# VHH binders against Geranylgeranyl transferase type-1 subunit beta (CDC43): the designs that were tried, part 41

Target 1, 376 residues: Geranylgeranyl transferase type-1 subunit beta (CDC43), of Saccharomyces cerevisiae (p18898)
Amino acid sequence: MCQATNGPSRVVTKKHRKFFERHLQLLPSSHQGHDVNRMAIIFYSISGLSIFDVNVSAKYGDHLGWMRKHYIKTVLDDTENTVISGFVGSLVMNIPHATTINLPNTLFALLSMIMLRDYEYFETILDKRSLARFVSKCQRPDRGSFVSCLDYKTNCGSSVDSDDLRFCYIAVAILYICGCRSKEDFDEYIDTEKLLGYIMSQQCYNGAFGAHNEPHSGYTSCALSTLALLSSLEKLSDKFKEDTITWLLHRQVSSHGCMKFESELNASYDQSDDGGFQGRENKFADTCYAFWCLNSLHLLTKDWKMLCQTELVTNYLLDRTQKTLTGGFSKNDEEDADLYHSCLGSAALALIEGKFNGELCIPQEIFNDFSKRCCF
Key: E = the ipSAE of ESMFold2; O = the ipSAE of OpenDDE; V2 = 0.75 times the mean of E and O plus 0.25 times the DockQ between their complexes.

## First folded at step 11 (VHH; framework vhh_7n9e_1)

Design n3 (from x8 with S52T; at its last fold request DockQ between E and O 0.69; V2 from the best seeds 0.71)
Fold by OpenDDE, fold request of step 15:
Structure n3 (fold): chain B 376 residues (1-376), chain A 121 residues (1-121)
Amino acid sequence: as target 1 above (376 residues)
Amino acid sequence: DVQLVESGGGLVQAGGSLRLSCAASGFTFSSYRMYWGRQAPGKGREWVSGITRSGGRTYYASSVKGRFTISRDNAKNTLYLQMNNLKPEDTALYYCATEYSDFSLLELDYWGQGTQVTVSS
């Protein structure tokens, strides 16, 4: 009877909860502050709390009204008087005729509302079609990629704005939340083929995805998640998948190399980063890349837990980047905890435990409940 | 706004030395890891060196290990790259970079305009 020595949970759950709660409290309900990132802050905080088993719907349900106020419907000054909708980060920047709706805030808000279990909102209040039309307008017709917001003059995507894989993911995730499940569904609002073409064009020669043939774990996760949501992972070649897996595994910092069998001591091994993942080659390990890399592996293969060293990841997060005094997770062992890394560090742990949906970037249970309620 | 301004580049003969500087502003420099990257003509970007916020840990690409030294002065908000025994292969535009979270889903690298290093044979 091997008494599982329930060693004291290395996770400081109470501290983490307090950490995330503090960030929510800093969001002045009354202060129309210029914080363009409010929806992100809410998302990361609510996600973190949810991961640590806080009933966020019960605790913060009263704040749903505030969230709903940030949902804006507007008519574009085009020949068709197109109605679009989405979320804004701030209510103050309501410049007449300026569309302050952007893709990131919209996704973060929607995901937050999902986590807060505001199903009524999705069923009765949210104009999914106008929201999807906004996403449609954000797609670049020439490349198939997405921009984050519309130009106020042209009501088209700004040529100056980045159109990288982040926004592809965000756009598709929004449409997914709006009920798109098949290519036909997506094609109602976007050019899915062009999107796929763009994503495929971001494949790097040695595996993974990134801009300018520079593999990046975050972009890889975005691309793979997008493909997953589009049910299009099969469009990737086996070779590319294998190369990507290999690349990702090599992003884990280990004294023994990626495969238990590689006897060659990594001469550049940094013990401080042991078990952590790099975002790119020759960079330090980072808490956030634990999530992005693991999510990518998870999407590519069912055997991902056998291929990577999840225990070392856990140790890296809990022993190196977890802040036991303040709660939260830091980017690395030298920095202070921040909301972004706290959320993704927590998500990485949850993913390892099978409790996190990496495709939509929310807790698995919440995803399941949402899926059941909102007959997808 | 995060600003990184690289300087110190120039033309140097093989075997020579240069010291690059990067002036940082718009963020708490001492709180962030800093990196040097470079892009050679016709090649992709590569990371050359990194340093932790305290300067306690550094890394180097294999191509520059033993020749380059990264350092930082947090009081001056400045990152440095001492480059010794320069080779023609080191010819590139050198960038100072930081990973900064702008809450756009991914933490992105912020780069300066770069400083050109040309090593003549």
Scores: ipSAE 0.840, ipTM 0.935, lowest interface PAE 0.6, mean pLDDT 91
Fold by ESMFold2, look of step 11:
Structure n3 (fold): chain B 376 residues (1-376), chain A 121 residues (1-121)
Amino acid sequence: as target 1 above (376 residues)
Amino acid sequence: DVQLVESGGGLVQAGGSLRLSCAASGFTFSSYRMYWGRQAPGKGREWVSGITRSGGRTYYASSVKGRFTISRDNAKNTLYLQMNNLKPEDTALYYCATEYSDFSLLELDYWGQGTQVTVSS
């Protein structure tokens, strides 16, 4: 007898479905107007449900239809009276003349609507040009990176706001969902040359991406996904790609590293974390870094499954971080399940099974249907 | 607000010892794994040690293993780093850190302000 690595005999699917459903119950309409994370909670929950074969469009489409009200189109108080649009997390603000539109809520809402198959919205209501102009305004003109929202005073990205590879990925993903494909498509709204320059500046000496020459598998996944959406992965040198693959493989915790050698043991081995992935050197394994590392490898080489020990990471996820009583996955074997790690642990398993689109972080079948249904 | 405040740094002769402390507040300290990192002048930031919530497991970079000892006191919300047999190469700003999620794509880091350790040969 032979079963797939992610077979149902070890996965507590019904508990996982219930776990994600409970998080959607925390979002009943109306009186919770202060929760700025609402779009993320929806995204992680319906992505998890979709991974576990729930038809979220049929089950939650009407229930979550209120998300459409979070789409805001507005005119900036700038010299050109620029029209922008995007999604807000809260419909209540106490800052005069401030826009509450931000990049993360916009991406999470768009991806959630794709999973709900709300294609009429994409074809008729979503103003793709004003949304793309919002993304344009979030680009820092000097660095080429992005911030999450506009400064209310200048209606430009704040020079003191955080900017990093997360927001580069989010910005490009939004434009991709809006139909940008070629360099010319993206260049209509953003400076792709400066963006590529910023991304390349985040390369670390021995591979991977990260701030201040600290390799980081999450930032690596964001950078690689951004480059993939820009059709620009080939701009990475072969040396850097090889170094990055090696660095990622070394993030897997095992007695022999990614490739077992009986005479040579991994000095950083922690048996409690066996099979899991670190996000950075000298840190413990973490469920989410299974996804970020595997997605990065997946983007760099078609042979990623033969290069890493997918059975071992599956064992780590199912035996150490899957929570069989509550459903969901925890960050590590000492903690309770939480929504973020539950979604990303499930996504890692789905990626191994070949059913997940790592570039946009949604199930592959859903992405394929969106691509066919919405003309781009 | 989350706060991590390091102390115990200073000037020490090679071969000497220092004990760093990190006072934590604004979050449930005992629910989080904790780390020490350092950044030497002109170099990238590196993680040197980590410790689980209970203190039952620890992790060390190879450059400090056998010389440094991480520990925590959950009743006092305090993280420690005992540094023995210090070398000039250990000269750096030392900071304590933890990871957290704000429901973004990636976990974020909370960093302390750092405490300077300078080792004279």
Scores: ipSAE 0.654, ipTM 0.863, lowest interface PAE 1.5, mean pLDDT 85
ESMFold2 (binder alone), look of step 11: mean pLDDT 82; pTM 0.829
OpenDDE, look of step 11: ipSAE 0.836; ipTM 0.932
ESMFold2, look of step 12: ipSAE 0.519; ipTM 0.805
ESMFold2 (binder alone), look of step 12: mean pLDDT 82; pTM 0.828
OpenDDE, look of step 12: ipSAE 0.819; ipTM 0.927
ESMFold2, fold request of step 15: ipSAE 0.579, 0.580, 0.597; ipTM 0.830, 0.835, 0.842
ESMFold2 (binder alone), fold request of step 15: mean pLDDT 82, 82, 81; pTM 0.831, 0.828, 0.828
OpenDDE, fold request of step 15: ipSAE 0.833, 0.829; ipTM 0.932, 0.930

Design n4 (from x8 with S31K; at its last look DockQ between E and O 0.69; V2 from the best seeds 0.70)
Fold by OpenDDE, look of step 11:
Structure n4 (fold): chain B 376 residues (1-376), chain A 121 residues (1-121)
Amino acid sequence: as target 1 above (376 residues)
Amino acid sequence: DVQLVESGGGLVQAGGSLRLSCAASGFTFSKYRMYWGRQAPGKGREWVSGISRSGGRTYYASSVKGRFTISRDNAKNTLYLQMNNLKPEDTALYYCATEYSDFSLLELDYWGQGTQVTVSS
């Protein structure tokens, strides 16, 4: 009975490349209904390809034309002549006199351009100041948080829009890409102190970040990444950091609860989720939460690989959520591969290998190149 | 648009039973994991149970394990929560939820308006 030495599953790199490539190819014809998400699709696809060592700048430069066309510059106030700029998701949705620029599309576009190494465009065409001004207008003056877009009537942040930690991260990331490095730089465009106050207000009692005192790994990653970009991780108390680390470690599904510290059997253990990470307490493991949790741990401690079980999460991704036939990663072992989880699953693996910058969510090599070439 | 509509809540005595229902629309119900959460007055949100796509896998919070049963009917796009041996501590607004990706950085949680469960001692 040849014990099939179930050697560690390997990354099916070629299949993943094809998976991401297919998504890019389908953009002109089949996703008319998803025009609003086209920028995101480009970002996730390019990110995935970049993670798997595809020279995206050489092969997929044609997408730059489309992205560039979606860069919009507009005057907000005729009296003050305040000019803002950013990226829109669709030109069809561009209503005259309505600002359809939004933070997510702007970040996705900028990061995609960075990955595609469109540095000339960054230096000569993009108006970094007007981009930053857009970000400024998105900050809520009362809370310090950010909304995703401006109200088309008032040119102010909409009170009905979500202002959760995602948009804090997106806003700060945009400013960072625009050249902000110090608190002084950020303060030119935003109220950094109010932002910090808001982020701190999202601390949960038992550690991590989330709304309504509900810890969430995604929000935690967003918060920590924001703080990292602001060089403000030191503002967190040691206790909070420890609690957060502990909380994150407990998000990894294990037969022994906290895999490294507890000897008792976890009564809620599901073998199907072994090694995977939960986004929140009492939820199933998810491919995306592997990235969010690992990124959070990475930001909090240099010993993060020693604290969590990176081998198990790798096995979870490669054995359970990796789709060997189609390429890509699924949310869980029962679902089909999708672009979002494929990107984040890939990013998680890259992060473990030290090849991914979790602060800006791009490959580390690309980040390094960007940092060298773009003197803002 | 994703819509979740909870029903079946009410006032019950301790030791009683309720069956909650959640009608789902606006997405392919059978492709998503579903959850029940609750929020008691003055307390944070708590996830009490989850169910896989096929229904083959279920999860329960320790506080409800052995008392609550989650199930789903994919043909009817409906999620259920059978609650037995209810306790005053189970008093809360109950809501069903799913994680849905809209290509934003984070998956968004979609939940309904909830149904109120009140357990009287």
Scores: ipSAE 0.821, ipTM 0.926, lowest interface PAE 0.6, mean pLDDT 90
Fold by ESMFold2, look of step 11:
Structure n4 (fold): chain B 376 residues (1-376), chain A 121 residues (1-121)
Amino acid sequence: as target 1 above (376 residues)
Amino acid sequence: DVQLVESGGGLVQAGGSLRLSCAASGFTFSKYRMYWGRQAPGKGREWVSGISRSGGRTYYASSVKGRFTISRDNAKNTLYLQMNNLKPEDTALYYCATEYSDFSLLELDYWGQGTQVTVSS
């Protein structure tokens, strides 16, 4: 059972399983609709089920076989006639042109197929080179960062598209799944030196990573996971690592230790969030930031469980955001459970237990099985 | 479409007061926690204050405690920041913001365009 504490489990496992199963049940009835997030819904749902010991390959492999139809391979109208491929979010939008496939749907679909152990699909149908070329086309040549999709008029990533550390992580994760391991492997498809330069430019003065010089635990986790997949975490200075660990530990809202006096003297401190993690200074705790902060700490130091109060964050998750009547986890104690926070709350508990791989955001057993395979 | 529109900034002398407003539209305002952030010249963005959905819970950065008061009017979809005893170091572009979760990798922020507050010595 996915449990973060030593002792009788407070996790309502059966309710969580039913919560995730309900989300998958809605997908077959909506697979003909206009919902463009179906790949993410599958990923979050089967990740949650896998965390709670459901054999998702056996139970859902046939049921979810229709997701294969979301894979689109096409030839760009450019001077090189570049062949790219990726995943779309909607079958109604299944028009083979470059601007409808995107990096997030592609990553979520690939990770879902890994969890379904659909290795024949990886080995026979997915064209890893055209997937990697899609990633290549999404890299901004000036900054080294990535956009989520191509501009349909230029077949290139637009300089005005959103680009940030999320898409850097997604791009590198896709290439890693396609078999890239060494710098030379990645350099076949992307400019890793420019990417590293971009990532380093997102370091904040007092530690952590973030846009606009604002430290942000979500971007920090994306940056650290990207560096981990690139075997490049040791490119961070010891001072920056120490500052980042300190910043992350201070994101935990705690009535113990030195912060207790500040919370009693500081009207802005909300003891109702005790044990949880903020994503940024002076913000409320949130279920998803428990995962993003813990994953960041886990990537930075092997001592992370000794440094933070894992018992307290477990109490926050189980007592404040776990929804024992319906299953799932909510963003905060004022909201109902939703799929995103249910997946990430479950993942945080699994990470504490040592059963979750934070670099690819999948259960550790699934990652271990995937790692034994040849690329495609 | 989500829209956050800040107003009420301006030039004030140290020790003065301002009240910022943020008009929200395109989402169910009462279902979201709301925040004020700021960016001082040459500095990174920082979060200044936050308020729960009902208004019953509030946060303040230590630098503004006792001087700033966040509030909200859910019937009018409006967020407020009362700023008293302003100091030159409060000079910044002030942003209204909220978070939402969708089926993406990270939660997304909605930011307004900001309103400038300039405090002269």
Scores: ipSAE 0.591, ipTM 0.831, lowest interface PAE 1.7, mean pLDDT 84
ESMFold2 (binder alone), look of step 11: mean pLDDT 82; pTM 0.829

Design n5 (from x8 with Y100W; at its last look DockQ between E and O 0.81; V2 from the best seeds 0.74)
Fold by ESMFold2, look of step 11:
Structure n5 (fold): chain B 376 residues (1-376), chain A 121 residues (1-121)
Amino acid sequence: as target 1 above (376 residues)
Amino acid sequence: DVQLVESGGGLVQAGGSLRLSCAASGFTFSSYRMYWGRQAPGKGREWVSGISRSGGRTYYASSVKGRFTISRDNAKNTLYLQMNNLKPEDTALYYCATEWSDFSLLELDYWGQGTQVTVSS
């Protein structure tokens, strides 16, 4: 064994910790204008701190105890008097409660509680079955996809809300956290056949997943993570997997081939984006697409690190989008750091190091501990 | 309320030129990278060109490099696409776009309604 001295000394770890801590420190007083997004802010911040080896359960468990107030349990005014629950984004906006519970805030809160190791609250106060029933009500019956919330008047999925692969992933992740593992488990709450049909309908002709037959690495990661949680990646054809791997590798910006083993010039090369990943063909590289592309590759093949140029994407993140004066990562080299890109840039680095669970978007050690305590 | 309104499309002969405009409102235009995309009937949408916040960096799909020029006027909140030497394969509905977050997981695009460009033989 040898010691590498050229490693993460380029990572401004203390600055990153302070960046994420500043966002938590100001809750709730300075973030009152962001009440709707409070669960996202907590999730991004706690994730970033966890990635940089802060013991968040020890430091922030008591300070963020008010998260529990955002859990709402209610009975729908339907013929079955269905009991649902979930998390709201703002306590001011919890009137009417049934339409303010949404899937993203619910997932962010559940994942934050897992990272805070609040297992007793998760197992005793959170009603997993009513959470799963909320997910059930968000499924579109004809398409099999999901919306983010219910319409207040109808107690059915919102007719105005988007119903794309993001919410399919979020729905399945919530059910997985609630204990669903087998097809039979998921089928208690959702129509998995319709869901799989929807996901497969989002396959693009030349690989990957996307809307309007345009491959999109974010949607691809959502689709693949959903299939992984459903134990259904094997339902993808070998040709589609190969096409998708190729498409993802070509998202990396490099002057020589988009794959580690190619030498041909890349016609789409832009030196300012060198090493980074595009989310779509013919767009600029972006910090978050480093994570979405790498997560997708890691789900498709065990050889993903051998196939892509992980050193180059590390250079892009550390040299172009890491903000050494403030901490955090920016979307691109023209912008300041923000929480979303700071979290996903950090997650991309952690995924490369083998320390991140891409399917649930939390550190691997946290996932392992959750699995031992709540699935034992 | 974010709004992107494309204009300047129309019918043009092959080899001709056309200039598209996109008027932006409801956000700080100068703080966002902007893009043009297009979608031909029966095909997937594709990105054609992008431009950095300041206009100092530009990007083009290989199919349009040398023929199309993207530009922006941050004082007027307007994005442009100059299209020269047009070919029948350029026939499509052209959209301007930027990237936007709804805090739900992914940053996704915000698109205008588009302007039709039809290139005749």
Scores: ipSAE 0.627, ipTM 0.852, lowest interface PAE 1.6, mean pLDDT 85
Fold by OpenDDE, look of step 11:
Structure n5 (fold): chain B 376 residues (1-376), chain A 121 residues (1-121)
Amino acid sequence: as target 1 above (376 residues)
Amino acid sequence: DVQLVESGGGLVQAGGSLRLSCAASGFTFSSYRMYWGRQAPGKGREWVSGISRSGGRTYYASSVKGRFTISRDNAKNTLYLQMNNLKPEDTALYYCATEWSDFSLLELDYWGQGTQVTVSS
């Protein structure tokens, strides 16, 4: 009885395309609750489609109109008449005299525009300086971190808002997209040294980055991507890099321990999570952490594919979290596919194939095209 | 609004037992993995146990394995942590948590206010 060697599961490309397309089509529908997240939905969907080789610029250019309408330019009541610009999530939430521009929507919009190859709008209509000024205003002067939006009353960063490493990444990514390449460029808009100080302060003792000395793969990826965009990865000590790599490798669930060469059985091994990555210690594997961990490893070492088990993570994604009927990827083997995990799962696969830019979280080809055309 | 309310903490002697409860509201409890974390004074947060949606899969930190048992009642929207053979090193604020996928770049953890567990030597 020839045990049908269940060959490695294949990517159901057509189903994934349909999955992402469905999410884009649902955007016009009056579902009030998703209005605030429309920009994110567009970004994840377009990203997913782009990963699966869809010519998004040709097919989904209609979304550009909506995005363009959500580009807002406003004068801050500062004595200096400072003009800022960015993207809002909803026009309905645009309260007169209140700045509803936020960093996440701005990044999602910009990246989506890049993926949709709206270069004319990008070069002629978007005010990159005012975008950068918005980012500048979001930096906390005391810590060097960034908040996501400005306080409506003070036009300063709100002290109640989170200022974690996500927003550092988003801020720097926006500036990068706006043309900043050198420290000098960044320093025109932000205090780069303070930012670096903040990032370094988020180093954990056993490696990786996180708040309260709790290593987190997502925060690690954000930190490392930020440092990469700032051309400042070299500021990390070799020891810290090694510790971080080790920590990341230990996040991959394996029957033979954390290291490819360990022969001892992992007592905490869960077969259901085999090959998957944890976001933190003592948590279940999650599709999104495949991307965050792999991206981090990719940024830290050129030999990252040799150090981790890329085949196992691929199998985890394709066999455990890929939804072959509906398309997309689920968070884990028990849940339904969702847009966020579908995008990041797809990105993880693309990253393994060398087709994804993890620094800006877009397909590598699109990045290359952008870099050639938008020589800032 | 997502709410997690922990209870059952207290002062116990070494070798004693406690049962923690977490009441969940504001979301479909049965659709999410749930976790217990703890933070000792001056130490970072530590995840001690996790449970799958159905309860069929459980995870334990090495420090609590064999002593702690995580369980859930999806009908009651309640998470439990049975703690046996408690040690002074188990002294911490214990949190109930769930992973929430936001449209932000990262998943956010929802945490309760925590319940204090103190183990006396």
Scores: ipSAE 0.801, ipTM 0.918, lowest interface PAE 0.7, mean pLDDT 90
ESMFold2 (binder alone), look of step 11: mean pLDDT 81; pTM 0.825

